# VHH binders against L-Ala-D/L-amino acid epimerase, part 25

Target 1, 347 residues: L-Ala-D/L-amino acid epimerase, of Pedosphaera parvula (b9xek4)
Amino acid sequence: MQIKFWPQDLKLAHTWTIASSVTSGSDVTSVGIVQLTDRDGTVGLGEAAPARRYNESTPGSLDFIAKVDATKLSFDNIEASMKYVESLASGQFAAKSAINVALLDGAARKAGKPIYDLLGLGFRNNHHVTSFSIGIDKADVIRKKVLAAEQYPVLKLKVGAADDKANLAALREAAPQKWVRVDANEGWKTKEHALEMIEWLAQDKFIQYIEQPMPADSNPKDIAWLKARSPLPLFGDESYHTAKDVDHCAECYHGVNVKLCKTGGISNAYEALQVARKAGLKTMIGCMIETSILISAAAHLAELCDYLDIDGNLLTTNDPYLGVTAEKGLLSFASAPEKLGLRVRAK
Key: E = the ipSAE of ESMFold2; O = the ipSAE of OpenDDE; V2 = 0.75 times the mean of E and O plus 0.25 times the DockQ between their complexes.

## First folded at step 6 (VHH; framework vhh_8fcz_2)

Design k5 (from s47 with S106L; at its last look DockQ between E and O 0.02; V2 from the best seeds 0.00; counts 0 for: pae E 18.1 > 2, off the site)
Fold by OpenDDE, look of step 6:
Structure k5 (fold): chain B 347 residues (1-347), chain A 121 residues (1-121)
Amino acid sequence: as target 1 above (347 residues)
Amino acid sequence: QVQLVESGGGLVQPGGSLRLSCAASGFTFSRYAMNWVRQPPGKGLEWVSGISGSGDSTIYADSVEGRFTIIRDNDKKMVYLQMTSLKTEDTAVYYCAKGYSEWYDLGFQYEGQGTQVTVSS
């Protein structure tokens, strides 16, 4: 096995702002790309899209990847490979995700099967719908963003800022009948304030659920208090990293948001989703700003999800890769140029 | 293959009533929400109403709420739209649309030719 890795700059279609962080004010974000090549020439692609919220970075991810002995990786033994990788350090979930995804991608190619078949999940084309995220901005810009996103039947509105009400109003003006998911990204600091905002949001019959209304480090009793009183379903995102968090989230939330960059890849995301479902939680799979590598990787787990928010590649203008398609928000591997893997986009 | 066949459209005066029907086949009917959508002349597609797979939950666009009623018969694989107090603005081609889940909140797929509803004095 050989390993190549490099940073990839992604250009954002719009300035991206959430309650917890303003992306460094730059219209550019960076991810790490991992390419594994075995002796027979089979290639697996992975990607590290670290989240600053969890104290991970692209440079840090690449440094971790640089420490990986490629000779200890195999497409034929993903479990042993990952055991080795996980032993190198604690954390570094984004980097580990890159390796895991690359291994599965390679294995899939060798087997002549898509990853969702390797996992025994299957994938129903023309079934799974992803939401399209609208970042925090001025109301007039929100309106423009929503209009530009006309093809997408479901929107996710970022909130947790001072102009939330104006922004929702702008969204509704532009899209009167669309389903909307709300992501507060920990923006509401008190349970009382969170409840007030949620009750206000609940007046809109097309609001589906609220993601992470309060900080993840809030008193669990407060979050549980909010859950008991919320007129809308609450989803844990920053509160749900891996399957280990299921008990806490079962108490505090109605559903959970799983991301590959949090779990350390497809394998652990699979577990995280299954454990959540078993616990009676609704499940969704999310993403970061990332290429079609990770978006496609996440899509392979769609059958385990009640909701999907894997639009990270759609928010960029220079995605170098082709994978799962999302025309009109409908995910399809059937329409993908590479059904069993990924393709580098022709420049 | 998903098949949806709409019927029941026609010409009515303002204040009149119509009942649209949709016959569905090619999928497990009760597992999916059903929707009605419409396309007014010169306008884009507009969602009108949805009903859950079990039929126990319904939702309406603001423009039709209180006037339209969506119902389904899972045994017959039918979905209906009872329209009352029709307005000129309700003039459109109406389509039956299959949901992507048992709930109406994830979007819809329409495959039929639609049925024309014209409200005119």
Scores: ipSAE 0.023, ipTM 0.461, lowest interface PAE 3.8, mean pLDDT 92
Fold by ESMFold2, look of step 6:
Structure k5 (fold): chain B 347 residues (1-347), chain A 121 residues (1-121)
Amino acid sequence: as target 1 above (347 residues)
Amino acid sequence: QVQLVESGGGLVQPGGSLRLSCAASGFTFSRYAMNWVRQPPGKGLEWVSGISGSGDSTIYADSVEGRFTIIRDNDKKMVYLQMTSLKTEDTAVYYCAKGYSEWYDLGFQYEGQGTQVTVSS
C-alpha cells in the first residue's frame, strides 16, 4: 500500500458578518487528507477533522499518520489494518478516522459498491434532512443569517451565552415556525440553570431537542436529574465519544450525537449508532468543519440516524471535493459523479 | 481463506416459511458479527439482518422485522435466517456476510455465492 497525506485549509463563509472589505479566507480551519493506493491502483480517500475540545490538532493528526506503516494496511482486511493503527496510540480519533474512511473507500471500490451498500444500509436520496447551523452573534446578524438560510427546513441554533433569549427571539422574528435544534455546547454549568433555560425553550413549541446542556464532566447524577425533568429531549455530544460511553449516555440523555472524528471512523461510528439504538437512545450523526470526504462518509450512515447535522462543508467556500449534496437541506448522492466507495471525487 | 456457503433457498408460496443456512470456515467465527443481505431482481444489495459474534444482539431491517429471525450456532459455525410470512417482495438472492468485528459490524468484509429465494403464487 502507498500512503499520501497533507493538510488542507478550509475557508469559513463569513462574508455577511464582516461589513468592511473581506477575504472569505480570513477565518481558516485545517483538516488532514489521506490517500491510500494499493498495488492494483485502487485509491481510497480519508479525512481528519480534529477538534481542540478533545486535545487534537491537524499537525498532531498528520504526525500520527506519518508513523503508520502502509505495508500493514489492506483494503481486503480493514479489521487487521485498524487493529494495527489502534496499537500505535490511544486517542488520535481524527487521524484514525482518516485511515478508516480511506480503507472503506478503497474496499468498497474494489467490491464495486458505494459504502452504504457495502454496509447493507442503502441510501434514499432526498429523504434525509440535515440542519444548518446559526452561530452565536448579535440579534441583527442572526436575523440576517436566518433569512439567508430560508431554504433549510431545520436550523441549529448555538447558545450558551448571555444573549440566548434575544438570539432566539431574533430567529423567531425571521422564521416564526421553523424547526430548530439547540446546541448549548456545555454552556449551562448547573442543573438548575440548565433546567430554567430548557423550560424557557419549551415555551417556543418548535424546538426539537437540546444538545449537551451541561459540561460532559458534570456529576452524572446532575445530568440524570436534568434528564428526568426536561420537557425536551436531551442529546449527548461531548459525552458520547465511542460505543463504550453508551451506558453512561443512556442514563443521562435521550439521544446521542455520533461524529466520525470522535469514534475514529465509519467502522466505529456504525457500532456507536447500533449500540445506542439497542440501548433505546435516539441517534444523530454530526460533524466538524469538514470537506465533502467526511460529510459524504457520514451520509453513508444516514439510514441508522433519527437526525442529521452534517453541514460542515456548507460552512466553507473552498471544499475541494464533490460528493453528497444538501440542496434545500435534503441529502442526495444523485449528482455525485463518482459511483463507488465514498461517492467522492476531487473537483 | 474465508468461505461462506449459503443454502436452503427455493420456491415458496406467499405466506410461507423458509430457513436459510450459511456454513462458515476460514476464520474465528465467534469473533465476528454475521449478516444476511439480499439482492432483489434487477436491484442492488439490501441489508436484511445482523447478529453479534456472541449472538447476544440481533437487528433487522424494518421490512422484515417480526417476520425474520437471525440465529447463529458458534459451535457448528452456522448462521441461519428463519423466514416466515413471506411476500413476493422477499424474492431475491440471499447472501451470508462476515462482518469486521464482534459487534453487529458495520458491513461485510466477505460474502458468499448466495441462495435464491423465490416467492410466487
Scores: ipSAE 0.000, ipTM 0.146, lowest interface PAE 18.1, mean pLDDT 87
ESMFold2 (binder alone), look of step 6: mean pLDDT 88; pTM 0.903

Design k6 (from n01 with D56G S57Y T59I H110Y; at its last look DockQ between E and O 0.01; V2 from the best seeds 0.00; counts 0 for: pae E 17.6 > 2, off the site)
Fold by ESMFold2, look of step 6:
Structure k6 (fold): chain B 347 residues (1-347), chain A 121 residues (1-121)
Amino acid sequence: as target 1 above (347 residues)
Amino acid sequence: QVQLVESGGGLVQPGGSLRLSCAASGFTFSRYAMNWVRQPPGKGLEWVSGISGSGGYTIYADSVEGRFTIIRDNDKKMVYLQMTSLKTEDTAVYYCAKGRSYWYDSGFQYEGQGTQVTVSS
């Protein structure tokens, strides 16, 4: 096989960046793109969206990918290909995700199927809802972002800072009855503080759940204490990296957030979702800031998920790929440019 | 397979108190919200109160707030409705109902014959 890889900058969409004007994008993040081509000319695309939270970076991901011997990869044997890739280093989950997704794209194209059919899952267009993220900011910026996001039936509000109450109030001023999912990103450091914040949130009838209220490295007994007392569902995000974390998360959370760049790709995300479901956990699939490559890859797993938060490309102005769409927050492949594989094409 | 068995109803004078009980089986009790609903004579079913799976959050219909208390015991798989300051308008068959999820919402199931509460002088 031939392997090509390169960095891709993504511009974050910030509709209010300075007091005197509105501009799109005021910050840049980077992802790595992988392209595999076999002897038949079949192409598979993948993407690495590393997060500093897990000690990964785009240069580090590309350096790992550069060490992969493409002659040991095959669209006809993804399991053996990934066994080889896993043997090269521990960690490197974003890079491994890029390779696994590219392998599945190619394998599914050779099989004449989209990935969701290759996996035996199918996909129901316009059935799956994604949330749309509103970050921590000043109250007037939050209000403007919420008004601009009117089309989305569910918002994700990031909390875990001193102004959380003011930020929710600003959201509710703009959208009194909008459904909201809350992500604390490990921001509440003690079980007592976390419970206080959760009880405050539960006064709002339109809060669906809370992601990762406490640090992932907290004493598990403290997280379980919180779970037992929480009036709202708790989801482990930073706590759920791979299927190996399922027993811990079943004790500490009501559900789990799977991300392709935490598991190392679709193959491991499929397993992580299945073991979570068997353990009685609610499931969701989430994302980082990503192009349509990874967003579409995640959407192929949607039938295993109770919730989705795959808006990473919608938070950018320059996604270079076309794939799954999210009109009014409803995920669809109906207008995707490709019929097979990831159903993704470069613009 | 969900089974809910209500008890504790009876005849009580206005201003009196009564405690209803509900024994639950056939599902993972602590993973679901529970509700009390009632059917007054000649009327449809009306929602009375709800409690989250852990018991940490409770909610009440306006007509009973301040007078009724919903309680759950997850170890014994029991739900209770403590009623005080009863009025003749509280006369109804009371049902406990399993919610659709851990969190309260308007969706629920009910099971069994319920328990009759009659408030009269």
Scores: ipSAE 0.000, ipTM 0.122, lowest interface PAE 17.6, mean pLDDT 88
Fold by OpenDDE, look of step 6:
Structure k6 (fold): chain B 347 residues (1-347), chain A 121 residues (1-121)
Amino acid sequence: as target 1 above (347 residues)
Amino acid sequence: QVQLVESGGGLVQPGGSLRLSCAASGFTFSRYAMNWVRQPPGKGLEWVSGISGSGGYTIYADSVEGRFTIIRDNDKKMVYLQMTSLKTEDTAVYYCAKGRSYWYDSGFQYEGQGTQVTVSS
């Protein structure tokens, strides 16, 4: 096995702002790309999309990947490979995710099967719908963004800022009847304020749920208090990283958001989703700003999800890869350029 | 536009030392690994050394491992190559290269004129 890795700049279609962080600098973010090549020429592609929220970075991820002995990786033994990778350091979930995804991609290619078949999940084409995210901005810009996203039947609105009400109003003006998911990204600091905002939001019958209303480090009793009183379902994102967090989230939330960059890849995301479902939680799979590599990887787990928010590639203008399609928000591997759902875009 | 300007080359005796410098501009420096490559007389371009974006990881060609050290200063947007125990076979034009990986076949970008290193008795 050989390993190549490099940073990839992604250009954002719009300025991206959330409650917890402002994309610093230019409308550009970076990810790490991992390419594994077996002796027989089989290639697996993975991607590290680290989250600043968790003190991970693309450079850090690449440094971790650089330490990986490729000779200890195998498409034929993913579990042993990952055991080795995980032993190298604690954390570095984005980097580990890159390796895991690359291993599964390679294994799938060798087997001539999509990853969702390798996992025994299957995939119903034209069934799964992803939301399209609208970042925090001025109301007039929100309106423009929503209009530009006309093809997408479900929107996710970022909130947790001063102009939330104006932004929602702008969204509704542009999209009077679309389903909307709300993501606060820990923007509401007190349980009382959170409840007030949620109650206000609940006046809109097309709001589906609230994602991470309060900081993850809030008193669990406060979050549970909010859960008991919320007129809308609450989803934990920053509060749910891996399957180990299921007990906490079962007490505090109605559902959980799983991301590959948090779990350390598809394998652990699979577990995280299954454990959540077993605990009675609703499940969704999310994403970062990332290429079609990770978006496609996440899509393979769609059958385990009640909701999907895997639009990270749609928010960029220079995605180097083609994978699962999302025309009108409908995920499809059938319409993917490659049978297995991943291709390098022609330059 | 990516700009890379190499300096520090010269004539040295076998066993001597040189320090090469490269000034980089036109891209987010800390996000990319930097590399040194060299072109010996009458030979093709060969990869010499690479350093990760943060500087936390370094890698060397077998021919220079233990003798060369690559370092970078992200604040100054500089990359350096400290060469020790120089050999006649190290004679080459040295280029600083922005790359996707530590492998030349990954398509390194080098825009500079390079700096001549000559090792001769």
Scores: ipSAE 0.000, ipTM 0.284, lowest interface PAE 11.4, mean pLDDT 92
ESMFold2 (binder alone), look of step 6: mean pLDDT 89; pTM 0.917

## First folded at step 8 (VHH; framework vhh_8fcz_2)

Design m1 (at its last look DockQ between E and O 0.70; V2 from the best seeds 0.00; counts 0 for: pae E 13.6 > 2)
Fold by ESMFold2, look of step 8:
Structure m1 (fold): chain B 347 residues (1-347), chain A 121 residues (1-121)
Amino acid sequence: as target 1 above (347 residues)
Amino acid sequence: QVQLVESGGGLVQPGGSLRLSCAASGFTFSRYAMNWVRQPPGKGLEWVSGISGSGGRTIYADSVEGRFTIIRDNDKKMVYLQMTSLKTEDTAVYYCAKGRSEWYDSGFQYEGQGTQVTVSS
């Protein structure tokens, strides 16, 4: 098998400040693209979207991929291929995701199926709603972005900074009754402060839930204390890395956010979603800033999810791929020009 | 398969009262928020009220707050909408809707025929 990989810069449509990151005002972010080509010419695409939060970077992901012996990969045996890749290092989940997604794209193409059918899930077009993200920014910028996002039935508001109340007020001035999902990204450092902010949010009639109110490395008793008192549902994001975290998250949260670059790909995300559902947790699938490769990869798992937050490519100006669409926030493959695999094609 | 059966609608004069009922089956009732939505004549669906899976939190559209009360009985798998001080603007087909989680949200599923509420005179 032939392996090619390269960095891809993504241009942000607006700059972000999030509570768990010092990166703000950057107009670019970087992802790694992987292309696997079989002897027969079948091509599988994958993507690594590493996050500094997990001590990963695009250069580090590409360095890991460079060590992979492509002769040990096969579209015909994804499990054995991933066992080899996993044996090369612990961690490196974004890089492993890129390889796993590429393997599934190629395998599904060879099987004559989209990935959601290969997984036995199917996909209902125009049934799955994604939120659209509004980041931490000046209040007047938030108001403008909310007005421009009228088509989306649900917004995601990033919080966890000093201006949270002003930013929600700006959103509500522009959209008094829009449904909002809130993501604190670990920004509320004590259980008492987190509860104060959650109780303030609960006064708003149109807040659906809160992601990761406290740091993932907080004392579990503090997170459980918060869960027991919260008037709004809590979702673990940074706390839910792989299926191994399910017991901790069932104790601490009402639901969990699965991301391909946390689990190491579709195969492990499928498992992470299934074990969370079996544990009685609500599920969602989320993303980083990503191209249509990973956004479409996540969409193939939508039938296992109660909620979706996969707008990462919509936040960029230069996504080089076509795949799943999100017109009015409704996910669909109906207009995707590629019918097999990821259902993704270069523009 | 999810089933929601609405009842209790009818003709009422302005200022009157009605209690709508919804019998639910085919899902673990207490693990999902329940909602009432309505469709006024010639208009799209509008959300009326929601109640969390436990019943510990209720919320209402501004147009009905103070006049309508949502209640659930998890043992009987029932949700109710107690309507008072009815106005002609409340005329609609009312649907019971299952939420996507224990907490109310904008995402919901409805399956029933609905129950007609007509406020006339």
Scores: ipSAE 0.000, ipTM 0.347, lowest interface PAE 13.6, mean pLDDT 89
Fold by OpenDDE, look of step 8:
Structure m1 (fold): chain B 347 residues (1-347), chain A 121 residues (1-121)
Amino acid sequence: as target 1 above (347 residues)
Amino acid sequence: QVQLVESGGGLVQPGGSLRLSCAASGFTFSRYAMNWVRQPPGKGLEWVSGISGSGGRTIYADSVEGRFTIIRDNDKKMVYLQMTSLKTEDTAVYYCAKGRSEWYDSGFQYEGQGTQVTVSS
């Protein structure tokens, strides 16, 4: 096995601001690309999209990947490969995700299958709908963003800032009847304030759910308190990293947001989704700002999800890969040039 | 296997009323929101109304708000759409659609043949 890896700059279509993170104000973000090649010439692609929220970075991810002995990786034994990779360090979930995704891509190609078939999940084209995210901004800019996102039937509005009410109003002015998901990104610090905001939001009949209303390190009793009183379903994002968090989230939330960069790849995301479902939680799969590599990787798990928010590639202007499409928000591999593995190809 | 069977459609005059019914089977009925959607002639599918799994919350498209009422009976595994003050623009094939969860979803599963509603003078 050979490993190649490099940084990829992604240009954002819009400047993003969320409640919990100081956006560097940069219109550019970077990811790490991983390419595995076995002796037969089979190629697997992966991607590391680290999140600052979890103290990960692209340089750190690349540094971790540089330490990986490629000779210990095999498309024929993903479990053993990952056991090795996981032994190299704690954390580094984004980097580990890149390796895992690449391994599955290679394995699936060798098997002559797309990953969703390799996993036995299948994939229904034009069945799954992804939301399109609207970042925090001034009301007039929100309006413009919403209008620009006309093709998307479901929006995710970021909240947790001072102008939440104005922003929702602006959104509704531009889109009177669209389904809207709300992501607070831990912006509401107290259970009382969170409840107040949720009750206000619940007056809008087209609000679907609230994502991570309170900080993940909040007292679980407070979050459970909120859950019991919330008129809308609550989804844990920052509170749900892996399957290990299922008991906590079962107590505190109605659903959970799974991300490959949190779980360490498709394999662990698969587990995280299954365990959540078994626990009675609703499931969604999310993303970071990513290329079509990770977006497509996530799409392979769509059949395990009640909701999808995999729009990371749609928020960039220079995605160098072709994979799953989301025309009008409908996910489809029908036009993907690659038929096997991730079903992703470089442009 | 999810089965949805719609009934109750017909021809009515503008201003008239009609009640649609949907019989559901093949899933735990109370755990899923139910919806009515419709397809007008020459147009795409449009959402009409939804009701949560427990029946505690209902929502309507603006076009039917105040005129239509969605109700469900979880014991009988039935969902209904009471339509009043019908308009010509309400003419469509109506489908019962299963949600993906107890909560409202933009994704709908409809398996039935639908029921024709025609509003004409």
Scores: ipSAE 0.031, ipTM 0.542, lowest interface PAE 2.8, mean pLDDT 92
ESMFold2 (binder alone), look of step 8: mean pLDDT 88; pTM 0.910

Design m2 (from m1 with R57Y Y104R; at its last look DockQ between E and O 0.70; V2 from the best seeds 0.00; counts 0 for: pae E 10.6 > 2)
Fold by OpenDDE, look of step 8:
Structure m2 (fold): chain B 347 residues (1-347), chain A 121 residues (1-121)
Amino acid sequence: as target 1 above (347 residues)
Amino acid sequence: QVQLVESGGGLVQPGGSLRLSCAASGFTFSRYAMNWVRQPPGKGLEWVSGISGSGGYTIYADSVEGRFTIIRDNDKKMVYLQMTSLKTEDTAVYYCAKGRSEWRDSGFQYEGQGTQVTVSS
């Protein structure tokens, strides 16, 4: 096995602001690309999209990947490969995700299958709908963003800032009947304030659910208190990293947001989704700002999800890969030029 | 396997009323929101109404709000759409659609053949 890896700059279509983090003000974000090649010439692609919220970075991810002995990786034994990779360090979930995704891509290609078939999940084209995220901004800019997102039937509005009410009003002015998901990104610090805001939001009949209303390190009793009183379902994001968090989230939330960069790849995301479902939780799969590599990787798990928010590639202007499409928000591999593995190809 | 069977469609005059029914099977009915969607002639599919798993929450498209009522019977595994003050623009094939959750949902699964509603003078 050979490993190549490099940084990829992604240009943002819009400046992003969320409640918990001020984007560096940069219109550019970087991811790490991983390419595995076995002796037969089979190629697997992966991507590291680290989150600052979890103290990970692209340089750190690349540094971790540089330490990986490629000779210990095999498309024929993903479990053993990952056991090795996981032994190299704690954390580094984004980097580990890149390796895992690449391994599965290679394995699936060798098997002559797309990953969703390799996993036995299948994939229904034009069945799954992804939301399109609207970042925090001034009301007039929110309006413009919403209008620009006309093709998307479901929006995810970021909230947790001072102008939440104005922003929702602006959104509704531009889109009177669109389904909207709300992501607070831990913006509401107290259970009382969270409840107040949720009750207000619930007056909008097209609000679907609230994502991570309170900080993940909040007292679980407070979050459970909120859950019991919330008129809308609550989804844990920052509170749900891996399957290990299922008991906590079963107590505190109605659903959970799974991300490959949190779980360490498709394999662990698969587990995280299954365990959540078994626990009675609703499931969604999310993303970071990513290329079509990770977006497509996530899409392979769509059949395990009640909701999808995999729009990371749609928020960039220079995605160098072709994979799953989301025309009008409908996920489809039908036009993907690659038929096997991730079903991703470089442009 | 999810099965949805629509019935109750027909020809009515403008201002008339019609009640659609949908029989559901193959899933835990009360755990999923149910929806009505419709496809007008020459147009795409459009959402009409939804009802939560428990039946405690209902939602309507602006075009039908105040005129249509969605209701469900979880014991019988039925969902209904009472349509009143029907308009010519309500002419469509109506489908019952299963949601992906018990709450508000924009994801729909419909398997039935639909029922034709024609509003004409």
Scores: ipSAE 0.027, ipTM 0.479, lowest interface PAE 3.1, mean pLDDT 92
Fold by ESMFold2, look of step 8:
Parts: structure tokens; C-alpha cells; sequence
Structure m2 (fold): chain B 347 residues (1-347), chain A 121 residues (1-121)
């Protein structure tokens, strides 16, 4: 098998800031692209979108990919291929995601199916709704972003900073009845502060849920204390890395956020969603800032999800791929350029 | 598999009252929030009210708050909308809708046939 890989810069439509970021005001982020080609000429595409939060970076992901012996990868045996890739290092989940997604793209193309059919899930066009994210910013910028996002039926408001109340007020000035999902990204450091903020949010009639209110490394008893008192559902994001976290998250949260770059790809995300559902947790699938490669990869799992937050490519101006669309927040493959695999193609 | 059957609509005068019912089957009723939505003549669907799976949390559109009451009976798998002080603008087909979880939900996955409410002199 031949492997090619390269970095891809993505230009943010607006400056992006979250509570846990040490870099604010950056308008460029980087992902790694992987292309696998087998002896038949079948091509599989994958992507690594590492997050500094997990001590990963695009250069680090590409360095890991450079060490992969492509002769040990096969579209005909994804399990053995990933066992080899896993043996090269612990961690490196974004890089492993890139390899796993590329392997599934190629395998599904060879099987004559889109990935969602290869997985036995199917996909209902225009049924699945993604939220659209509004980052931490000044009130006037939030109002402008919210007005520009009118087509989306659900917004995700990033919080976890000093101005959370002002930011929600700015959103409500622009959109008094818009449904909102809140993501604190570990920003509320004590259970008492988190509860105060959640109780304040619950006064708003159009808040759906709250994602990762406290740090993932908080005392589990404090997170469970919060869960027991919360008037709104709580979702674990940073707390839910792989399926192995399910018991902890079942005690601490009402639902979990699965991301391909946390699990190491579609194969492990599929399992992470299945075990969460068996444990009685609600599920969502989320993303980082990503191209249509990873956004489409996540959409192939949509039938296992109660909620979706896969807007990472919509937050950029230069996504180099075409795939799943999100017109009015409704996910569809109907206009996707490919019928097989990931259903993506370079522009 | 999921079934929702609305009933209890009718013709009433302004200021009158009606109680709508929705019989649910095909899912674990108490695990899901339930909603009422309505379609006024010549308009799209608009959300009216919601109630959590346990019944402990209710929420209303501003236009009906104080006049309508949403109630559920988890043993009988029923949800109701008690309507009082009805106005001509309440004229619509009313639908019962299942949420995706026990809590607030902006999306409605299933709709019944609806029940007509007409408020006219």
C-alpha cells in the first residue's frame, strides 16, 4: 500500500476561542491529511485533527504517520492493520483516526458501499441536525455571529469565561427564541460555581444541555454531586475519550460526546457510542476544527447519536473537500460527490 | 413503531376551554419529554408546550403561558393540554410530539394525525 500525508492549514471564519485554549485570537489551525492507495488503485482519505488539550499537535501526528509501514496496512483487514498501528505508540489518537478513517474509506469503496452501510447503520438525509458554534467573544461580535447563523435551528454557545452571562444576553438580544446548547469546555472550576451557572442557565427557556461543566480531572464525587443537583442534562466531552470511560461517565453525566480524534477513528467511535447507549447514556458526536473528511466521517455514525455537533468545516473559509452538507443545519449526503466510502472528494 | 394519537379538539367560542389528549405507545414513555405543537391555518408548525419525562418540568410558549397547562400520566402513557381562555389565534391543528430525551428538545421525530381546534364565534 502507498501512503501520502501532508499538513493542511484551515482558515477560521472568525477568531476562535474556548475556555481551555492558551492561544486566543488565532485565525489559522492545522490538520493532517492521509491518503492510502492499494495495489488496485483504490484510494482512502483520512484526517488528523489533534487538540492541544490532549497534548497532540499536527507535526506530532504527521511524525507518527511517517513511522507507519504501509506494507502492513490493508483495506481487506482493518482490524489487523489497526492492531499494528496501535502497537507503534500509546496515545496519538488524531493520527490513528486519520489511518482508521482512510482504511474504512478504502474498504467501503472496495465493498461498493458508503461507510454507514458498511457499518449496518444507514443514513437518513435531512433528518440529523447539527448545532452551529458561537465562540467566546465580545458582545457585539456574538450578536453579529448569531445573526449570520440564523439558518441554523440550534446554536452551541461556548462559555467558561468571566463574561458568560453577558454573552448569553447578547445571543438572546439577537435570537430571543433560538435553541442553545452550552459548552463550558471544563471552564467552571468548582462544583458550587458550576451549579450556580447551571441554575442561571436553566432560567432560560431554550437551553437544551450543558457540555463538560467542570474539568475532566475533577474529583468524581464533585461531578456526581453536580449531576444530582443539575436542572439541565450534563454531557461529558473531555471526560469521554474512549469506550473505557463509560462507567465513570455513567456515574457523572447524563450523556457523552464522542469525537473521532479522541477515540482514534470510526472503529473505536462506533464502539464508544454503542457502549454508552447500553449504559443508558444519551450520545452525541462532536468534532474539532476539521475538513469535510472528518465531518463526513462523523456523519456516517449519525444513526447512533441523539445529538450532533459536527460543524467544524463550517467554521472555516477554505475547506478543501466536498462531502456531507448541512443546509439549515440538516445533514445530507444527497449532493455528496462520491457514492461510496466516506463520500468525499477534493474540490 | 412509535404511535401518537391526538383527540379532544372541537369548536369553541372565544374564552372557552378544551382539553386535548394524546395516547402514546411503542416506546418507554417516561424516558421522553413530550410536546404539543400546532399548525395554524396557512402557516407552519409552531411549538406550544413541553413537559419532561418525569413531569417535573414544564415550559410554555409566551403566547399560551398562563392559559394552557401541559400534564402527563406516565402510568396511562397519556399527555394532555388543558386550554382555557381560548382566543381566535389559537385556532390550529394540534399535534403531540415525542422528544429525543427526558429533557427539552428542539426536534420532533414523530407526529400523530393531529386534532383540530377552532375558536370562533
Amino acid sequence: as target 1 above (347 residues)
Amino acid sequence: QVQLVESGGGLVQPGGSLRLSCAASGFTFSRYAMNWVRQPPGKGLEWVSGISGSGGYTIYADSVEGRFTIIRDNDKKMVYLQMTSLKTEDTAVYYCAKGRSEWRDSGFQYEGQGTQVTVSS
Scores: ipSAE 0.005, ipTM 0.372, lowest interface PAE 10.6, mean pLDDT 89
ESMFold2 (binder alone), look of step 8: mean pLDDT 88; pTM 0.905

